# Miniprotein binders against p40896, part 13

Target 1, 331 residues: p40896
Amino acid sequence: MLMPKSVALLRIRYTLEAALARGFTTVRDCGGAEGFLKAEIRQGSLNGPRLITCGHAISQTGGHGDLRSGALPASAFDSCSCHFGQVGVVADGVPECYKAAREEFRRGADFIKIMGGGGVASPTDKISNKQFCDDEIKALVDVANSYHTYVTAHAYTAEAIQNCIKLGVKGIEHGNLLDERTAELMAELGCYLTPTLVTYKVMGSDQFSAFLGPENSRKNTEVLYKGIDAMKIAQKKKVKICFGSDLLGPLYGYQTQEFRIRGKVQTTQEILLSATVTPAEMNGLGDKLGQIKPGFIADLLMMKSNPLDDITILDEPESNILFVMKEGRIY
Below, E stands for the ipSAE of ESMFold2; O stands for the ipSAE of OpenDDE; V2 stands for 0.75 times the mean of E and O plus 0.25 times the DockQ between their complexes.

## First folded at step 5 (miniprotein)

Design P15
Fold by ESMFold2-Fast, scan of step 5:
Structure P15 (fold): chain B 331 residues (1-331), chain A 91 residues (1-91)
Amino acid sequence: as target 1 above (331 residues)
Amino acid sequence: SGTEIKDAYVVIENGRIVEVGSREELEKKYPNAKIYDMNGKWVMTDGELVTAEVIIYEGDPEEALRRALEKAKELGDEELIKRVEELLKKL
């Protein structure tokens, strides 16, 4: 029999190869992907998308990245069932935040992910809970700036988003409870929003609601309901919008359904830009990726038909993608 | 920026896009290029859609897919094996 760690490694390899086959030539991982996976893909030992990684998502004690139940002692080690390994690390106070961010860069991170507000899946927090104090967020941003990169934050509420971006956070993941004033501020500051609507659709199904329990199911329903409206507000205020799924483990296969969901609120051109040009720009690759243009890396999808006519063909990659090319190599 | 280009060639060298243009112009400019004809298909990025005959200087797509197939077989991944075999049939 295979040991749990060896099984997890094989599943991670499958997940990466499958994501590439679904048309994703570059993926930004917001917690858990180990730096060695990035090196193995670059060296050709693994087939998969080019990885942009943050290492561990940094959380306060009792925050969204702290997966310990209230019954565990303070000395208990945090554990995660994510197939990318340990998703989060806990840091409290300015010195621990400096150390945590520096450790992630030492381990090969490209950016820093923080938990700026509460979430659905964490056991002890609420969506409305502000996470980290201002000085802690400033410390994390200071470290990212010293590495010439950025901090992105998990945040749902207008309050959490405003707090983060006013302190120099560049990206917001999710943003389901965004309001017009917050969207205006995001646009003014040049911030990026990555909505993840498919995760709430999948987690809200009867099959997966059993895993959340009643309190987390209420959290999920709240953010699912408002997510569509938040995206309309963000587009109206010209916020830079990226593409994401926030799907873990066996649910990652549903990632292409996000194209179909986005089709209800964005034009096909807006969706394609959110999955190509805008995320490339966010990650300092706007002059290398996201366009069919001389000088750019040859990452291409050969399609059976035109996605501008029907974006949902991207939600059926096996039927509609003839091949995926990454760096001029067909996969 | 949402531009649709018809009957275009994409010239690739060392993993990078070198030129995008008409078949007639690029065949004259790159007479010794390997041509992988995917006539009637679309290449997409940045909302820019191109119907293209792909010119690849380096790498054989069939060889890359056959290497992927062997790797999938080594992993015992039936789903990946099926996907790669389907891609090989499309070439």
Scores: ipSAE 0.455, ipTM 0.763, lowest interface PAE 1.6, mean pLDDT 75

Design P16
Fold by ESMFold2-Fast, scan of step 5:
Structure P16 (fold): chain B 331 residues (1-331), chain A 90 residues (1-90)
Amino acid sequence: as target 1 above (331 residues)
Amino acid sequence: GEVIENAYVVIENGRIVEVGSREELEKKYPNAKIYDMNGKYLITDGELVTAEVIIYEGDPEEALRRALEKAKELGDEELIKRVEELLKKL
């Protein structure tokens, strides 16, 4: 959804407070959250999870992060700090890619998000479209490496994933059309996969069927099942798997249903590690977060029953979380 | 990883200082104020959730044609047949 900045900031505040209440003490935002929110949360001006942000997702012209229709002129985007809404910026060519990545770090980003392939929702590209040339991706990775962090890419197809990771991209978001060879390469290169199955499940539900229409509902079901198969392949090849939801504003309440969906293909232990240890390691926090061990930050959930016995209790946080602790404070 | 029944956690300045069973912690810290968590399980939730905005905009026929192109690239004959059937219903 594209909206005025002031309305977006109010919605982000609500989303962050609700995420903490659902048990998330740290969240990684892959487009839209502004870096100054980190300071407000640290100071206690906002109640919310610890934030790891990328600022704007960086896209080529006509790529997945370019939300302009073909009817809009090229001048629809400007070079000021407002850019195109909250979630994406467009950059073409090596110099623009350097500038875009450096700008996101100037604004407080912890990592860089790029659109490495096409998506369902972008107006002018195809899922099969490879996005960015090799030199553009190398430029984005070079900037991230200079900040001792990483690039993660939106990518569905084996071709887009392989292109990105061979050029130094560390993370892949979604990966619904991953094959065995690509998973092997991801494991060899130490890459991370963040599947986001709940968004397809929710969008395909009766509650949202009018939004998508029957044809798009069938498409979302296919993408969901392909994503489940991709996760099985990734598990078999020992790819590092993180937890994610990829949910839009009105859908944020369904975030925890990802635990239930993961239960179809991962053990409870694998799911919990994908939501704690593995993402902490990906973000350079493996010695501070993700484990209940001496020296670690006191981020804890007190649960009514053991999630190792039944992962679906995490899908019902209001009934099953007794309290959330972040940095030793109860919320 | 490890599950500790009747687990107690000692927290100081927002950080975990000690983790163990009630029996171990009571022996090690006999004069400390230890809160009994009534045998409930503790888990860490340092979860990192991706938050990407998806705007479902576009022609269902175009989405299906992209899916068909991808299914052909993957050599997935069953998916090719399914997507072709969906396109015919448009």
Scores: ipSAE 0.418, ipTM 0.744, lowest interface PAE 1.7, mean pLDDT 73

Design P17 (at its last look DockQ between E and O 0.26; V2 from the best seeds 0.00; counts 0 for: pae E 3.1 > 1.5, pTM E .340 < .8, other shape alone 9.753 > 2.5, unsure alone 57.166 < 70)
Fold by ESMFold2, look of step 9:
Structure P17 (fold): chain B 331 residues (1-331), chain A 91 residues (1-91)
Amino acid sequence: as target 1 above (331 residues)
Amino acid sequence: SGTEIKDATVVIENGRIVEVGSREELEKKYPNAKIYDMNGKWVIANGELITGDVIIYEGDPEEALRRALEKAKELGDEELIKRVEELLKKL
């Protein structure tokens, strides 16, 4: 059963406050958070992370962002946040893609999110799907370039990823089924990968597996096992890797488990950079955020112990974070 | 940048980091700054970790310390609770 937008917005307040308390001083939302939330956070009427937003994720008809077919209640599960509330918009053909992307920028978007391939939770697509025609992707990239920003794409498979990045897409969300040749191309083109391994682990757990129907459970299992391998390949090929969780609603509290999962395949330094320097660079904030240097914004965590010695303390924020500072203010 | 800086002091002004260095030198350079002695606790700034003091030049220090105190009580850190309470008394 779909949650009304008004109820979803009330719950977003608690979600944002909790994310800040868990140490996330800046978050990038890939669907659903509108630009007016940024103003409320800047004014201090809402305590939350600095937001980088795309507004709505742009999908083709029957694509990953198209919820119209009514297969499962959107409130029951979503391995991709692009399905809750009004998280997606449909555009078919070049003129509609131009208009949809421009509309998101008019409403305050910082970047464009597209569905470049099929998803786990969406009702009418397959993970193997490559979504959008080449001219549609190019149109979306052209609009983003005219605003001096970027397009990032939801994509799992090597084919979908390669199609997107060859057409100028700068970032790939998830990428669980990428191969070595795809990772080489991403590194060559300077593309960013944002793995979101925790979502598949949590959605496949005994506690939460009821959120998925049989078809989506099978899709989720496929991407779970391949995601660790994809992460290793991307790291080996020196792909620029960002930290992401792709969690929704009741699952949002598990976002810090991504630190623990990555601790099994990355160094503590690589994980910290993926959550700070690399995403700041991706979003044109590399001279303002992500480091303790003169001129940088004072976003600081006071920790009980050193995450360079043990990255898993970041998965225990309630025990290890003493305060969170954002823009020099303690929360 | 994924590095560790020990016994560093961070100077903050208008929500931005102004300088990182030794406490002795920075206290001389910023004599009007409010000093928050973290007693060697670890501070991370989005991928960098420091130990030592954090100097907050602007902001509401009472509000900041009250939030830190509430968090320290939740963590059960008796030494940090005492330290934050002492800082609140200096206000």
Scores: ipSAE 0.264, ipTM 0.678, lowest interface PAE 3.1, mean pLDDT 76
Fold by OpenDDE base, look of step 9:
Structure P17 (fold): chain B 331 residues (1-331), chain A 91 residues (1-91)
Amino acid sequence: as target 1 above (331 residues)
Amino acid sequence: SGTEIKDATVVIENGRIVEVGSREELEKKYPNAKIYDMNGKWVIANGELITGDVIIYEGDPEEALRRALEKAKELGDEELIKRVEELLKKL
């Protein structure tokens, strides 16, 4: 759900502090977090995880980042502040893609997020849609490469995933409908998969039954069950896997349930790697974050019990975390 | 590319891990460092720890947190007081 910018700013402190308290010392935002937040966290005016940000997710007209009702005229784009929603920007064609990506970097993005396929929460697209033409994706990749960073794509289907990664996209968000061949190609190309199983579980729950409209609820149900199978396939093919949650608005509190869900398909070691070493590597921080090693940043969880023995301990941070250390500071 | 379980002590300086090794070796190398035992985990701190907005100098973790609590009360910082009290409760 889109929140007014003013309300989001009022809540950001609490959101960041709560994420840190749950044990996340670094968080990658894949759409909405503004670059200035990183400076505020570094200066200590905000307490929270270290942020890695893309700014706005870049989408085509009618794509997953375009949240306009199909009943709205095209002219509503220029007048409706709702399109300057915190999550996405619309770019059509190579010149607009260049401009959009460059603007996100100008505003302090660390990487680019694109909508490479249809989504669950967007009203006007199908999950089966490919989004962007090849030249548009290539344009976004070329800009990101010029900044020595990566593009990650929202994509569910094997077709959308393959289209993105063949054009140089280095990350896939979700990937719930990938097949064995796609997973093999991802592993070969060194692409990163970030599954986000908890978001579908929570949005599909009775407690949040009103969160999605009927059509989006149908889409959510479709991808929820396939996500577990996709994880098994990705794991089997040795795809690089990152930890993710993709929880929206009031749902952030459920971040740690991803550990519990993944425990069905990954070992505790694989899950911990996905939440430390692998995402650090993806973000060019593999020499600084994700390990207890000389020269690394002192990000540590002090815990009552060993999460290697039971991964579900990480889903109960209030009872199991003694303290969170981020860069030598205890929180 | 993998996880490892180690029985090791960690030396932290200026927000970075400086060394990982046995307690005995690190105590010899850093004789003036303070050693924190947090539920069987050992951390050697050379210099200052920061709890919230309060700098914790050398000492026992509980004692350091108690000093931090006193300082937070002196400052009238209710948020910091609460944070330090929560940490003390977890020890």
Scores: ipSAE 0.548, ipTM 0.791, lowest interface PAE 0.6, mean pLDDT 83
Fold by ESMFold2-Fast, scan of step 5:
Structure P17 (fold): chain B 331 residues (1-331), chain A 91 residues (1-91)
Amino acid sequence: as target 1 above (331 residues)
Amino acid sequence: SGTEIKDATVVIENGRIVEVGSREELEKKYPNAKIYDMNGKWVIANGELITGDVIIYEGDPEEALRRALEKAKELGDEELIKRVEELLKKL
């Protein structure tokens, strides 16, 4: 799970260059990408999509972002900024949450990512565990609001989702176990949902099952099974839906398979809006990105065929994308 | 917005879209613009699909077209290769 920083950095560089080639001109990173990468991409030292970053995902001790095994002592992070592999940071109590969120903004974050519930990849938590107390979430939201941005939360269950959004969290990542009541509340509060179905399909395959232990495999099956139903509920209740993959490390190359999976539940128009207009609006860029209109940044794809007729052509970018234009330049 | 725009022309200046409309109208408004006709290839970005001509009004069209040529050669699309080569000759 934890890899050397130098290897992770080289992987991120490769990953970003490949994402641009696959048609993504802007990418939101929900943990791991360093803020300095934005400057390198902007000045041309690194080719890649425009980046929107959160820095480290903020987790409670023993939560989804705490990647330490139960065998490691608490002192493993003592006086070492509570960082581990650039993926997450651990913060407990209101003062530590204020400090952690402020530190991410100091490092160039555009938004704050928190772990609001359990997940598949973390070694010591369960999907059903609610994470953070209300005062901790309020502290994180308060900091984000002072920077005129938002908090998004990793959360699967209706309980975890409702807890987060009632406290001012704007976005939910995954949401595979949401129910109709939760979707209604999300729509009422203007929240965004980013489903990430491709990660469960890829991670559950025989080729990649070694990444998951027995308990994590059970978690994976649970969230995969309910993910399609969750998306149908969210659409029925008119929740704002964004596009995401949540693919870790070497799996990022499967990113475009999400278009194919979404095609089983959403119309092609709904999918394209979820990948362009809706995420631009979520990130305060709705007047600059996501539409072919005067005043907007010239990010365009040249395609062999119309994705409105067949969304799966976006899952075959090497055959179907003739070139990618970002800021008026062809890549 | 999810709306399909047929036979539209997009005017780009300094990395931004400055106008979208008919080729006839935009050629009149931007008489010195460099026009890149990709003959029916689909262009999609920012939630909208367009077809027809794309006008690159400013920037580096030679670099852009050389990249497009490399991509066309990768795909083995002989018709597109010829089209892009014609556009490069007009520079």
Scores: ipSAE 0.458, ipTM 0.745, lowest interface PAE 1.7, mean pLDDT 76
ESMFold2, look of step 6: ipSAE 0.230; ipTM 0.638
ESMFold2 (binder alone), look of step 6: mean pLDDT 58; pTM 0.415
OpenDDE base, look of step 6: ipSAE 0.528; ipTM 0.775
ESMFold2, look of step 8: ipSAE 0.239; ipTM 0.638
ESMFold2 (binder alone), look of step 8: mean pLDDT 57; pTM 0.410
OpenDDE base, look of step 8: ipSAE 0.525; ipTM 0.770
ESMFold2 (binder alone), look of step 9: mean pLDDT 57; pTM 0.400

Design P18
Fold by ESMFold2-Fast, scan of step 5:
Structure P18 (fold): chain B 331 residues (1-331), chain A 85 residues (1-85)
Amino acid sequence: as target 1 above (331 residues)
Amino acid sequence: DAYVVIENGRIVEVGSREELEKKYPNAKIIDAKGKFVMANGEIITAEVIIYEGDPEEALRRALEKAKELGDEELIKRVEELLKKL
């Protein structure tokens, strides 16, 4: 007999193996992956991409990482615990922010993820809501700096993005509602943007619309319509752009569709750099990953055709990838 | 048509076939000539040379993938390399 936790672990194993088979030799997890998964992959107990993790995403009360509905009392969860499953943790005020960030590093996090604004999937917040006060964001950034790494923030709006990056946040996840002024500031400060267009496309399809409910479906439509325009603004202003999908649970299999969507707004060279060189640099691995040069880790794809000629071949990995090599080993 | 030499999970050298076959005569070869090798954003047409590790396992995995794709030219080439081991 299998316990629910055992089934979840088997599904995670499948998800990691499938991601590697789709050509991803390194992935950055922005909430929920535990440090033990990195160790098992390093030891060879699990086949999967090299993992860069943040542990729990850190949220204010009532923010995007607070999964409690408005109907639940403040003490709905264990009064001694601020954790909400494996994805998020709630922290309010500078001391709790210090403690939350330090706990994630103690558990093996490589960077810190915060909720800097509202989102589509959270039950009580609005996309327009800026989240965390300035002192809280500064506290989280100070802890990350002490570990020689960075803070990245979930944020959609120009207001939320500007608030985060002015306080030392290095990365923005999504950014679907950014404007020209915000993009200019991001470029000036050397910030990284990771658009996640595929999640809105997939969640907006007839097949998956039931997952969101009416209020979240409305939010999803808003960010979907703005996403392509935001990408064009970011490219025009020369923002450093990384590759991401933000796909949850059963939707993770659609991650390669992001290559096809990006092809509408970026050149093939820009897309490939956003999936390789730029995220390696963001994570302090620019001299180890993302290039075919002496001294670099041997993470390679053997392709049937040239993705520079047609980026959409990466959205059909079963037909176009002959093998995936990670650290010199073929998978 | 570059050569990529791999040792202990790292890229050691990138260069011409003639020079690198001479320098690494006992290296095990995965023939990618006529195909594209991509390191996450760097794309070249190359032969991949593995200095360390199990070349037979690597070649058998390449053969399995070539068969899945129905690439008869690659199947023949990988089978020829397996015979040389």
Scores: ipSAE 0.460, ipTM 0.772, lowest interface PAE 1.6, mean pLDDT 78

Design P5
Fold by ESMFold2-Fast, scan of step 5:
Structure P5 (fold): chain B 331 residues (1-331), chain A 91 residues (1-91)
Amino acid sequence: as target 1 above (331 residues)
Amino acid sequence: SGTEIKDAYVVIENGRIVEVGSREELEKKYPNAKIYDMNGKYLITDGELVTAEVIIYEGDPEEALRRALEKAKELGDEELIKRVEELLKKL
């Protein structure tokens, strides 16, 4: 999606306030939110979730984060119209990868996001494309390690996932086409998987499928049908699982449907842990966030009913959330 | 934590959770603190997303109750409205 920058910035307030109202007091942004946005929320100039950010997702030329069509010259800029601005930057070769990762940290990133494989929304790649060479991934991981944080990668296929995690990538976003061998390796290496099943369900609906066009609709269908099976495999192999939506712009309102979709594979307790404890641990915040216990930062969601009895009540926040608190304040 | 704790009360000081336990014990330890009984309503935490969320919660009990009252009225939950109003009267 493309939108004038000024309009995108005006809509950021609505997006952030709405996410908080749906029960999300901390969010990890995997492309587009800059460090200055975190400062404004922290200072109280904007109401919204506490942000954990990567800045721009880093992509090779022609990879998933390269939004230029094949008809545009190499000098063309990339952009993605969402409430957070540009989501990706292009870097090729070890020196450019070092520079790109360092630039994101200079701008306030908490971690690095890379495109380790192809995706649904990118115009020139295929889902099967392994992206970046080994030296490029090693460079990105080296920078993240020097900042005492991690790299997470967009990747669908077993090949792309294995390549990334063997080179020190800590997190995998999506993982819809992983196999048992790959899940076993992820568990052995202590990697985190963040499935994003709702994005494929929403984009595949009659309401939004026309937005993708024929080629991207085929990509979407491929990853949608495999996603549930991937979750079952990951659960069986005891992979550490986090919670994610991967929804863009106006689709962000559907993020809570992920709770319902997860209910096909996970217990309610597993879903709640994947949305609290596990991601807090992944981000080095396991001693401050993700639990209601003494010493922890107090963010509180009061519910009409017990989500352990029925996880789908989290997919109806307007009817079931009585109030949301963040850092001892009501929103 | 992600595990359900039944009949628990939460003591809040300086924007942090201080203790979780029974009302009887907490009233003894914190005689000047307010303990708000939400009549079996549930506390939830949330997590890391791809557009990406890692959560837990706290709030001023009076403001929490006023927000809960507003939401209960929106939902038309007469039982909850009465309960929250009772708790506000005890402030």
Scores: ipSAE 0.234, ipTM 0.576, lowest interface PAE 3.0, mean pLDDT 73

Design P6
Fold by ESMFold2-Fast, scan of step 5:
Structure P6 (fold): chain B 331 residues (1-331), chain A 91 residues (1-91)
Amino acid sequence: as target 1 above (331 residues)
Amino acid sequence: SGTEIKDAYVVIENGRIVEVGSREELEKKYPNAKIYDMNGKFVMANGEIITAEVIIYEGDPEEALRRALEKAKELGDEELIKRVEELLKKL
């Protein structure tokens, strides 16, 4: 499962160029994209989406961002400078959380990503595991607030989501086990939800099931089935919903399938708003991105047919996108 | 806004949208503008989440490359397969 750094860097370039070609002019990376990529894209040295980054996802020991198996000693990766260098970093206790968050901003992060609960891909935790204590989350939020930005949290369960948002976390990634009470609280607090249904569909396929192993396969099944119901609850309670895929590395090519999956729960208009206006507002760009109106950045897709009539045409970009425009330049 | 606008003409200067309106009116106002005429069909897209590839470089470079090759073959990434095979040959 491990990839040499040189091969992975070449792959990241192709992945970003392909994402732009599929119609994504801005992407928010929730763990792993290096800050130098933003500068290269901004300067035109690399073709890709405008990047909004968090650097490393911050995890407790044994949490979702801690990729060490239970068979590995605590000293595993201590001598390796790459450790979790492209995806995550481990921090425990208030001082380490302050230091970790400040380090990500020093490295050019636009926001902070934390692991607020368990997940599918991590080897030793369970989806039901609430992660970080209250003081640790408060420390991370305090740092983000001092930079006039936000913390977003990986969380599936109502318990993990409520714990995070009550402490000032602005965004929730995934939220597959969201209940009505939690959705109502999210709406009251003005929180954002980014469902990522396509990742569970793709990872659960026969082609990719070997990546998960038996314990993670069970976790995947648990969250996949409930994801559609969670979306319905969030829509009913008027939670602000963004667009996302959470696809890892080479699986990113399946990102447009999320449009098709969302079509089962959201109207075409709601899906387009979740991919344009709502995420722009979340990231402080609501006056610059997400709309075709005077004063806005010229990020446009030219299509053969109207996606308002059929959202699934966005899941066939090669046949339906005539060109992508980013900042007035055609790609 | 997610609402449909038909037969729209969009004027762009220095990477920014300057005006949106009918082609009839804006051709007169901007007579020297370059026209990208696709019957005014436009969509904006942003907000996609990407998680970068997990890279833990452990042990023998040959072992790491062989693991990467196996993964690339499982994913059907022919260009990556070729590149990893080239790197293995150079060891």
Scores: ipSAE 0.451, ipTM 0.760, lowest interface PAE 1.6, mean pLDDT 74

Design P7
Fold by ESMFold2-Fast, scan of step 5:
Structure P7 (fold): chain B 331 residues (1-331), chain A 91 residues (1-91)
Amino acid sequence: as target 1 above (331 residues)
Amino acid sequence: SGTEIKDAYVVIENGRIVEVGSREELEKKYPNAKIIDLKGKYLITDGELVTAEVIIYEGDPEEALRRALEKAKELGDEELIKRVEELLKKL
């Protein structure tokens, strides 16, 4: 087991309650949240955001979602399966990809997350590594389409992003090394981009770089420097942009700092739309969530000041949110 | 939403928005409604669908950090010891 189950459940409960208190009434989880948590929140057994989940992120062997460290001897890891707290599952080849995607839907997933390129947190890959072959990506997309939903991909480089979206992937997470040609293609295909700039700022601090190791620290530095430029490119090319943080556990408290970072490249209205209307549209909820409009679910924030005048008040929720309303209930 | 409405009333029934409009009109239309006085405070929807991709710290972050601290002490890495202790304090 990765951690005692009771401790993990307490941490998950705390994390979800804290996210709601920070003003997030709906959260899309891109790996690790179990489908049963959605039922508990709906029933009121747990105070937290409405959850949209993918179950496990699907990765190739040795890809970003493969958490088995090649840096340690094989003997350092036993072969027993422990799925509690795990974010990834490994699938290679078309048949395994079909089975993995269908298994996530069987477990209650709302969409499919894949690892289309390398990342910072995985132990053995590089940012520049293209991940999955074309037939594997198409297989995952075909399954998602049969469930009337989408595939989103973790991807940083123009090469990885173009490969994914040409094969029908609808969303890109991160996209820090996006170029102008790729952004134009994303806009033409109606793709969604979810930048997660705050995670690289936090992970690039001296406090966290030591735990990433030298290879992962280099990966993090590369994506950090390019993140703001990529965001400017996406904004200019009219890519549909959502809001995200890509933060875990103790770092999740930095989630709201993303509003300040976005203020360098987006207007306050564009930021608010990226956090409300656009993600609701992406997830088939554009007629129910994200607007103060008749027929919509009553998810509201009462603010001390106008966020249209200063978006950074959302970075300080404890001081600036008077209450959070979710489905007409005050929290 | 991208639209600002001044002095607006939002009417809520059974967890859903029923009507949005001016205070003058809706106060007359819904005279028996329970009113939360907004006093010019701003309302936004927060149907935000935030991506929460998990960053892995080898299971329990506290246990992983305590193991890292033990290893750092064995190696005599003063700077790593300081960084790990700071991270443990923030938990």
Scores: ipSAE 0.458, ipTM 0.765, lowest interface PAE 1.6, mean pLDDT 74

